# Miniprotein binders against q9bqp7, part 161

Target 1, 240 residues: q9bqp7
Amino acid sequence: VPQNWFPIFNPERSDKPNASDPSVPLKIPLQRNVIPSVTRVLQQTMTKQQVFLLERWKQRMILELGEDGFKEYTSNVFLQGKRFHEALESILSPQETLKERDENLLKSGYIESVQHILKDVSGVRALESAVQHETLNYIGLLDCVAEYQGKLCVIDWKTSEKPKPFIQSTFDNPLQVVAYMGAMNHDTNYSFQVQCGLIVVAYKDGSPAHPHFMDAELCSQYWTKWLLRLEEYTEKKKNQ
Short names: E, the ipSAE of ESMFold2; O, the ipSAE of OpenDDE; V2, 0.75 times the mean of E and O plus 0.25 times the DockQ between their complexes.

## First folded at step 17 (miniprotein)

Design Qa10 (at its last look DockQ between E and O 0.02; V2 from the best seeds 0.00; counts 0 for: pae O 5.4 > 1.5, placed apart)
Fold by OpenDDE base, look of step 17:
Structure Qa10 (fold): chain B 240 residues (1-240), chain A 97 residues (1-97)
Amino acid sequence: as target 1 above (240 residues)
Amino acid sequence: SPDELVQSIEWLAKMVEELLRMGDLWYAAWMARMAVDFAEDRGSPELIAKVELLLAEAYIAAGDPRAREIIEKAKKIAEELGSPELIEEVEKVRKKK
């Protein structure tokens, strides 16, 4: 049980969008502060087993690709993911704010993969927007806040070369999503609350993306796990 | 311990690599940024430069214009360290852009 329990949901915020919500998605810039990011917390609190598995994977990849090949692979994967996120931001942004859509960004298997999910996405409220939890002292950059099938969600877009049909296969992604939810729900820059999360795993080959929907109950369960990770991080920082 | 930090950063770097392999580019980039942040907070300048180069490579791969700034930061660190190896690595990364 977390020692410093804090609710994921803000009882002072309405789940209903205020009619005054801007038609334009929020894009709050991430300020580089002494405040740890969600990703930092998650990374620094990974289990020895997780670390070992990643290490073993890297070693296998280096063995297969060579060091330079692995660097190139890593670079390509990063580029693909970035391009994917940029393309999604472009797609989800209002047309009037769209910089000249690089049509080349839209020509990806990942974009093809998420097309069926995008059909169910509406009411975009934030894109690539920073969130800060002032009380718990963490920050993050969320991909998207939008309605998925009529439910307001923090949406996290992931790329994968391998099928991830189960939410458990997304590792700490559920923790990331709920961390963003909790931060957003208590960030004064946002007037609304989210109760659901969505992890979308897009595939390079254009096969249909897997949506992993997280209802309020599941989000609450992962929120407890997130708080434990945050406490662990805080303790590690005190001992350094 | 410094060793534990290095191990953690190395692990983060590996995680980034795995995430990149998995095609989770955003999470890879995020982890790379975290690794940079971690290295900046607790790592040696050399480790910071290495992780920044990794991030730079990731940004180059992503066509992120911020790659230039990261490369310059890594270059500055490498120059300050007087590490020919790091300088060479910076130039290798720059040539990829």
Scores: ipSAE 0.027, ipTM 0.308, lowest interface PAE 5.4, mean pLDDT 81
Fold by ESMFold2, look of step 17:
Structure Qa10 (fold): chain B 240 residues (1-240), chain A 97 residues (1-97)
Amino acid sequence: as target 1 above (240 residues)
Amino acid sequence: SPDELVQSIEWLAKMVEELLRMGDLWYAAWMARMAVDFAEDRGSPELIAKVELLLAEAYIAAGDPRAREIIEKAKKIAEELGSPELIEEVEKVRKKK
């Protein structure tokens, strides 16, 4: 139970668009500041059991690949994730300059994997856009806000490699989604709000991606868990 | 490789167990579904049954009635293999209801 509860949705803000949508998706630049990011909060509040499991996983991977092999594996995972996000931003953005696109960026198994999902995505409102919760004082960079099957969602794109899933940063994906949602809903840079979430897992081999939809009630349940993690983070920093 | 698939499913199973302990029931079920997806792609019938039982445990924890159907699928596999150990595991999960 959070000590100081705060709502995920903003009652002063509509979840319906006005008569017209913006002509281009929002992309609020990330500002460096002293308030923590969503990913930092989650990283710093992992349980001892989660940390233990991650360390065991890392040691097993290092045993199989060698230290240099594991470093290369990790770097490739991050690079492929970054390229995937860049490709999605390019695909979903009506940009007017060709220099902002790389043709090789659009050719990957991950992009093939999400094609059937993209057919259900429309009304893109934000891409790779910073969010800040002005009251709870945390910041994040969300991947996408768009309609999925007619419902406006915060969409988080994840990559997966069969059979070697990257365990290092995967425990708290639903908390990331709801934290971004709550921040956006209380950020003065945005005039609308979002009540649903979507986690899309894309596969390197091009296999069809798996969408995982979060309705408003589920988002509210995970919001409570996010608030507990944020409170835990705040108390740890206060006691340092 | 087959050994690589088994190892990946073991790590997913450990993650599901931790998520269940933390009460992240929706995400635990989602991770268990991923394990089933990996197993159905290239896994042995024994591996498929094991991950189906893991998914059933996640559904039971969430109060999801789909647990019943998944348990029955795992039971049929265990009977086809003639594995008393798998049949016992199926019954252990069914009694957790």
Scores: ipSAE 0.444, ipTM 0.769, lowest interface PAE 2.8, mean pLDDT 84
ESMFold2 (binder alone), look of step 17: mean pLDDT 79; pTM 0.739

Design Qa12 (at its last look DockQ between E and O 0.01; V2 from the best seeds 0.00; counts 0 for: pae O 7.7 > 1.5, pTM E .646 < .8, placed apart)
Fold by ESMFold2, look of step 17:
Structure Qa12 (fold): chain B 240 residues (1-240), chain A 98 residues (1-98)
Amino acid sequence: as target 1 above (240 residues)
Amino acid sequence: SPDELLQSVEWLLKEAEELYRMGDLWYAAWMARMALDFAEDTGNPELLRKAAEIVLELAKETGDPEVLRELAEVLRLIAEISGDPELKEKAREIEEKA
């Protein structure tokens, strides 16, 4: 249990989106500062079991692909993930012009994979936007805030090649999402708050993406785990 | 080392149980599937049976068709590895209810 509990929701802020919110999604620039990012906190507080399993997965991949093959694989996964996020930002931006959109970004199995999800996404409020938790002192860059099936969510887009069940960042994806939620709910750049999260796992072959919805109760439970990771990070930082 | 692998598989199963208690059946099933995958390297039948029990309990309590399909697939895999035909029949029953 965390020694210093803090709520994920801001009681001074409405649960509902502000009726006067702008129609263009927010994109708050990431500011350089001394406070840690969500991804830094999570990376620095992995359990030894998480580290061991990731290393064993890496060694299996190297045995299958060779050292050079694994290096190319990881580089391509990163590039395709970047392209996927760029394409989604473009698709979800109402101000986007076709001339400035790379049509190659729109043609991928991952984009095909999420089509049925995108039909349920509306009311986009933020894209690739920075968040900062003013009290707990951490920062992040969230993928998307939008309604999914009528519920306002922080949405995280992930890619998967399906036959590989273990993805390096997957252990902590729910913690990442709720950390962004908590930060956004306490960030003065935002006039609204969110109670739900959505992790969308898209597949390279175009198979239907998996929408992992997290309601307010589940988000609150993951928030407790995030607070523990943040506490652990702070303790490690004191000893450095 | 073999001891680190065993401890890590047991950690995955513990995480799956925690996620189950939280109501996150999809991530619980995902953790159980990973535990099974690494448990094959240990050759430990107790870990395989423990993973099967977690998958079975998850399948009984989830109403989400997509989670049920994932759990049934994991259970079929466990049944093939352990040689337990009753688990294979249970997986078929769970998949039908999906």
Scores: ipSAE 0.645, ipTM 0.812, lowest interface PAE 0.9, mean pLDDT 82
Fold by OpenDDE base, look of step 17:
Structure Qa12 (fold): chain B 240 residues (1-240), chain A 98 residues (1-98)
Amino acid sequence: as target 1 above (240 residues)
Amino acid sequence: SPDELLQSVEWLLKEAEELYRMGDLWYAAWMARMALDFAEDTGNPELLRKAAEIVLELAKETGDPEVLRELAEVLRLIAEISGDPELKEKAREIEEKA
């Protein structure tokens, strides 16, 4: 049990967004401060086993591609991910705010992959928006808050070359999602609450993306794990 | 090829800038470091200069001590490769703020 327990859901907030559907999704800028990001917390609290597995993967990739090839590969992966997120932001943004859609950004296997998911996405409330948990002292940038199949979710878009049909295959992504949920639910910049999460794994070859839906119960379970990671991070920082 | 490496470095730097603009300072710093590592392999002084500029900008805008330390390390590496003592001093200044 976390020593510093804090609820993921805010009892003071209504589950129903107040009727003022903002016509425009929120895009709160990330403030640059000393507060750790969700990603930083997760990275710094990886288990020795996780680190070992990643290092082994890295070494294998270097052996296969060479050092330069691996660097190129890594660069391409990040670029593809970025372009995918940019394309999604463009797609999910209201038409009036659509910067000239670079048609080239929309021509990707990843975009094709998520088309069937996008059909079930509506009521976009936030895109690329910063969240801060003031009490637990962490920040994050969430990809999207929208309704998926009628349920308001924090949606996190991921790119993969390999199938990830199980939520367990998404590594610490569930922790990231619930961290964003908990922060948003207690961030004064937001007037609504989310109870569900969604991880969407898009595939480069355009094969149908895998949606990993997280109901309130599953989110609560991962929230406990997140709090433990956050405590570990905090302890590590005190000892440094 | 050297040209491919150069393109990779340029891309990484652009990505770092964009990540920076998006507020993901840690990833920006990481990308900048990777860009530097690649730049070292290319030995291109212009790329090193560009990397240093990005790192310095990142350092001005971040308040995260860990990011600052990482950026300082990157600057130190650039300083060592480029032989620029001014960059070494800037790295020290960043570390002191961390």
Scores: ipSAE 0.014, ipTM 0.297, lowest interface PAE 7.7, mean pLDDT 81
ESMFold2 (binder alone), look of step 17: mean pLDDT 77; pTM 0.696

Design Qa13 (at its last look DockQ between E and O 0.81; V2 from the best seeds 0.70)
Fold by OpenDDE base, look of step 17:
Structure Qa13 (fold): chain B 240 residues (1-240), chain A 102 residues (1-102)
Amino acid sequence: as target 1 above (240 residues)
Amino acid sequence: SPDELLQSVEWLLKEAEELYRMGDLWYAAWMARMALDFAEDLGNPELLAEALKLLVKVFIKMGRYEEAAEVARELVEVAKKLGDKELEELARKLLEEIEKER
């Protein structure tokens, strides 16, 4: 049980979207400060087993591709991911911003992969927006807040080159999503509450993306795990 | 080291089981599959069997009966190789149950 328990949901916020759907998705800039990011917390609190698995994967990839090949691979994966997020932001942004759409960004297998998911996405409230949990003292940059199949979700978009999700892309993703949810639900910059999460794994070959939906119950369970990771991080920092 | 890999597989199985109990079936299946792959790398048939068992349970719960049947068949073969008659019988029973739900 976390020592510093804090609720994921804010009882002061209505679950009902206030009828004022902002015509424009929120995009709050991430401020670089001493506050740790969700990503940093997760990375610094990986288990020995997780680290081992990642290192083993890396070693296998280096064996297959060589060191330079692996660097190139990593760079390409990062670039592809970035382009994919940029493309999604462009797609999910209001039509007025469409004039700046690089058509080349839209021509990807990843975009093709998520088309069936995008059909179920509506009511976009935030895109690439910073969240801060003031009490728990962490920050994050969430990809998207939107309705998926009529349920308001924090959506996290992931890319996979293979039909099977890689460890790196999905391992702590549920924790990341709930961390963003909890922060957003208590961030004064947001007037609404999110109760669901969605992890979408897009595939490079254009095969249908996998939607991993997390209901409120599942989110609550992962929230407990997140709190434990955050406590571990805080303890490690005190001992440094 | 093999020991580190072993510990990692055991951890993956534990996490997958927890995820299964939590009702996160997709993520449970993913973790179980990862455990399976690493158990194969280890050449540890016992861990392989555990991963397969868990994966069958997950697929059954997901209603993915074709995949459950495939994994259960593999479990039968692993059990035969292990000489574990009880496990083999369990796997066969699971197959029978899966076929009834199809």
Scores: ipSAE 0.627, ipTM 0.834, lowest interface PAE 0.8, mean pLDDT 89
Fold by ESMFold2, look of step 17:
Structure Qa13 (fold): chain B 240 residues (1-240), chain A 102 residues (1-102)
Amino acid sequence: as target 1 above (240 residues)
Amino acid sequence: SPDELLQSVEWLLKEAEELYRMGDLWYAAWMARMALDFAEDLGNPELLAEALKLLVKVFIKMGRYEEAAEVARELVEVAKKLGDKELEELARKLLEEIEKER
């Protein structure tokens, strides 16, 4: 149980209508400051077992690919992820023309993989948008806020090459989503509340993506785990 | 070290069980499969059996009966290797129950 529990939902935000154009998704710019990001908190609070497993996975990859091969693999995974997110932002944005983008962005296996998911996504309210938890003082950059099968979600898009996952990101995916959710719910830039999450795992070969829906109860349980990680981070940095 | 690997497999199984009880079956299965992979690295049949047993339970609860059957068959073979007749009988009963749901 965290010592400093704080609710994930903020009902005060639902009392005031927002003047923003409802047909254009929010994209709040990320402002660099001294408060920690969600990813920094998670990286700095990995258990020794998480660290050990990540290092063992890395050594397996280096044994298979060589050091230079592993560097290329890592760079390619990062580039593919970046291109995937760019393509999804373009697809989900009502104002962006696809003719001004590299047509190869839209021909990737990852985009093919998520087509059945995108049919169920509507009412996009935010894309690649910064969030700040004004009380707990952490920031993040969320991928998307939209309805999935009629339920408003913070949506996180992930790429996967199934036999060779990037283990650190996978362990903490649900914590990342609920941390963004809590931050958005307590950020004055947002006039709406969300209590569901969706993690979409897309596959390079175009196989149907696996949606991982997190209802409010599951999000609440992961929120408790996030608060513990944030407390650990705070204590760790206080003693440095 | 081998001790660190053993502790990490035990940690994965503990985390997977917690996720199973939370109802996050997809992440429970993912962690249990990782535990299985590293238990194979150790060559530790007791931990291998624990990972397989958890995976069968998770796949049954998810309704993924073909995958549950595959894992239960592996559990039968591990139980034979261990000489554990009680575990072997459990695994065979799980297979029968899975076949009823197919």
Scores: ipSAE 0.688, ipTM 0.861, lowest interface PAE 1.1, mean pLDDT 85
ESMFold2 (binder alone), look of step 17: mean pLDDT 87; pTM 0.861

Design Qa14 (at its last look DockQ between E and O 0.01; V2 from the best seeds 0.00; counts 0 for: pae O 13.2 > 1.5, placed apart)
Fold by OpenDDE base, look of step 17:
Structure Qa14 (fold): chain B 240 residues (1-240), chain A 101 residues (1-101)
Amino acid sequence: as target 1 above (240 residues)
Amino acid sequence: SPDELLQSAEWLLKEAEELARMGDLWYAAWMARMAADFAEDAGNPELERRALELAARLLIKAGRPEEAARLAEEAARLAEELGLDELAERARELAEELRKG
């Protein structure tokens, strides 16, 4: 049980999206501060097993590709991910704010992969927007807040070369999503609340993306796990 | 996002330091190099510089002075761009020492 319990949902905010959806998605810049990011907390609180598996994978990849080859591979994976997020931001942004759509960004297997998900996405309220939890003292940059199948969600877009049909296969991604939810729900820059999360795993080959929907109950479960990770991080930092 | 890149870079640096303590100097150096790449992509030359310096130091310990020299030179260039003249000079000196040795 977390020592410092804090609710994921804000009782002072209405669950009902105010009908006045802002015509333009929020894009709050991330402030450079000493506050840890969600990603940093998750990375530094990985289990010994997770670390071991990651290291083993890296060593195997280096053995296979060589050092330079692995560097190139990692850079390419990162670049592909970045381009995918940029393309999604472009797609989900209102046309008036779209800089000249680099048509080349839209020609990816990942974009093809998420087309069926995008059909169910509407009411975009935030894109690439910073969230801060002032009480729990963490920050993050969320990909998207939008309605998925009529439910307001924090949406996290992931790229994968391998199928991830189960939410359990997304590792700490559910924790990231709920961390963003909890932060947004208590961030004064936002006037609304989210109760659901969505992880979308896009595939390079254009095969249909897997949506992993998280209802309020599942989000609450992962929120408890997130709080434990945050406490672990805080304790580690005090002992350093 | 630039922030995710920075976080990844910082994480990699920390992991590199831990791996170095465990004696896996080459892998630690690789992690530090990766951190530098992420920092570059994030547009943070200072973090990039630090990562390159760490990588160079680890490569020296790993018995790879030539590779270390290259990274030290890159670190020196970044230090110059940042107006960190003293650090730039130190990095250049290190690179020169590694090439002569």
Scores: ipSAE 0.000, ipTM 0.191, lowest interface PAE 13.2, mean pLDDT 83
Fold by ESMFold2, look of step 17:
Structure Qa14 (fold): chain B 240 residues (1-240), chain A 101 residues (1-101)
Amino acid sequence: as target 1 above (240 residues)
Amino acid sequence: SPDELLQSAEWLLKEAEELARMGDLWYAAWMARMAADFAEDAGNPELERRALELAARLLIKAGRPEEAARLAEEAARLAEELGLDELAERARELAEELRKG
């Protein structure tokens, strides 16, 4: 149990959006500051077992592809992920107009993969938006806040080249989502809160994406694990 | 080393059980599937088979019968290689039932 427990939900904030809210999703810019990001906290608090798993995966890939092949692979995966997020932001934004260049951006197997998920997504409230937990002092950049099958979620989009599982930071994905959720719920830039999470894994070949829904109870349990990681990070920095 | 791979597989199975208790059945199954991969690399087909069966059971509970069927078929193949004919037949029957639903 963390020594400094803090709730994921804000009891002083409504979970029902204002009926008069604009239809334009929020996009809070990420400010340069010295407080840690969610991804830095998670990276700096990986267990020895998590590090071993990632190193083993890396060595298998290097044996298969060679060092130059592995560098090309990782660079391409990063680029594909960036383009996927850009395409989703364009698709989900009601104010962006499709253009010839945007149509080329929208062509990918990953976009085909998520089409059935997007049909269940509505009420987009935020896209590529910064969050800050003003009490616990950490920041993040969430992908999307929208309703999925009628439930308001922080939605995280992930790409995978193959339907088989890969270690591409999916180990800590639920912690990442709940950390964003807690930050948003305690960020004065947002007037509403979110109680659920969704992780969507899209496939390069266009195979139907996997939606992983996290209800409020599951999110609260992952929140406890996130608080432990944040506590561990803070203790490490205090001793440096 | 094989011992480190087996220790990692054991750790992943323990994490899978914790995630299942939390109700995150899909991530629990994902951890069990990774444990099977480590058991395969360590040359331990019995541990690999058990990890795949756990993953399949978790996917059934998660409402993912098509994914569970594929893992049950893999477990059946391993059971045949190990000479466990009754377990292999049971796993194949499970996979067939999952595909009919």
Scores: ipSAE 0.511, ipTM 0.776, lowest interface PAE 2.1, mean pLDDT 83
ESMFold2 (binder alone), look of step 17: mean pLDDT 83; pTM 0.796

Design Qa15 (at its last look DockQ between E and O 0.80; V2 from the best seeds 0.00; counts 0 for: pae O 5.1 > 1.5)
Fold by OpenDDE base, look of step 17:
Structure Qa15 (fold): chain B 240 residues (1-240), chain A 101 residues (1-101)
Amino acid sequence: as target 1 above (240 residues)
Amino acid sequence: SPDELVQSIEWLAKEVEELLRMGDLWYAAWMARMAVDFAEDLGDPELVRRAAELIVRVARIAGRPELVEEAIRVFEELARRNPDPEIREIAEEAIRRLREL
């Protein structure tokens, strides 16, 4: 049980979208400060087993590709992910704000992969927007807040080269999503609340993306795990 | 070390069980697949068997055709790429069990 329990949901916020919600998705810039990011917390609190698994994967990849090949691979994966997020931001942004849709960004297997998901996405409230949990003292940059199948979700977009999600991309994704939810729900920059999460795994070959929907109950369960990770991080930092 | 891999598979197994209890079947399935991949890397047929049981269990509990089909694909690939006859047999047995679901 977390020592510093804090609710994921804000009872002061309504689940109903207020008519006053901006027609334009929020894009709050991430401020660089001493506050740890969600990603940093998760990375620094990985279990020995997770670290081992990642290191073993890395070693296998280096064995297969060589050191330089692995660096190139990693760079390419990162670049593909970045381009995918940029393309999604472009797609999900209101047309009036999109000066130049780089048509080349839209021509990817990943974009093809998510088309069926995008059909169910509406009511975009935030894109690439910073969240801060002032009480729990962490920050994050969320990909998207939108309605998926009529439910307001924090959506996290992931890329996978293979139908098998890579180790690096999925272990702590539910924790990341709920961390963003909890932060957003208590961030004064946001007037609304999210109760659901969605992880979308897009595939390079254009095969249909896999949606992983997280209902409020599942989010609450992962929130407890997140709080434990955050506490562990805080303790590690006090001992340094 | 081999011991570290065994521990990792055991950890994955526990995580799968927790995820199943949470109702996160997709992530349970994913973690179970990871267990198979690591068991394969060890080349220990018994660990592969244990990991395969996790996948079959997840598929059974999930009752979703898509997860069953995905699990079948995982084992088809395992059987195809593995030179160890015992691991191939485990994969084939898992496929049989999955088709019976």
Scores: ipSAE 0.021, ipTM 0.449, lowest interface PAE 5.1, mean pLDDT 83
Fold by ESMFold2, look of step 17:
Structure Qa15 (fold): chain B 240 residues (1-240), chain A 101 residues (1-101)
Amino acid sequence: as target 1 above (240 residues)
Amino acid sequence: SPDELVQSIEWLAKEVEELLRMGDLWYAAWMARMAVDFAEDLGDPELVRRAAELIVRVARIAGRPELVEEAIRVFEELARRNPDPEIREIAEEAIRRLREL
């Protein structure tokens, strides 16, 4: 159990949309900070077993693709993820027209994969927006806050290549979502809060994406695990 | 190195049990699939059998047709790509158990 418990939800904030909300999604710029990011905390607190499995997956990919082939594969995966997030931000922004969009950015199997999810998304409140937990001292960049099937969610978009096991999809994805949620709920740049999460796994071949919904109870359980990882990170850095 | 892979697959099994306790059934299924994939990578039929039991267990607890269908596809792929007849029999037995759910 965490030694320094802190709640994920803020009882002083509304979780309901209201008519006075801005019509343009929030996009808080990521500012330089001495505090760690969610991604850094998770990367520095992986278990020995998780590190071993990731390294073994890399070695298998190198055997199949060659060392140079694996480097190219890794670079392409990173670029595809970046372009996927840019495309989603463009699609979900109410102030952008189709003429202003990069058509090559929208020609992705990943974008095709999420179409059925996007029709259930509405009320976009934030896109590619920085969050900071001012009490627990961590920062992040969340992908999206919007309603999914009528429930306001922190939404995280992930890519996966359908034919192979996706080792990049770790059990840490839910921890990312709840860490962003907790930070947002306690960030003075935001006037509302969110209690649900959604992880959307999109497939390169355009196959229908999988929506993984996390209700408030599940988010609270993952929050406990996030707090433990943050404590581990803090203790590790004191000894270095 | 083989002992480290066994320990890591055992760690995955423990994570699957925790995810089941938390009620995250879909994520439990994802982690169980990883256990099968790495057990096959080791090439140890007994370890593949133990990992297969994880997938069947998740599907039974979840009671959801889509998770059962995905589990069947996992074992169909395993049987198609793996030349070891013992591993193919493990996959076929798992499919039979999943279809009886």
Scores: ipSAE 0.691, ipTM 0.856, lowest interface PAE 1.0, mean pLDDT 84
ESMFold2 (binder alone), look of step 17: mean pLDDT 84; pTM 0.816

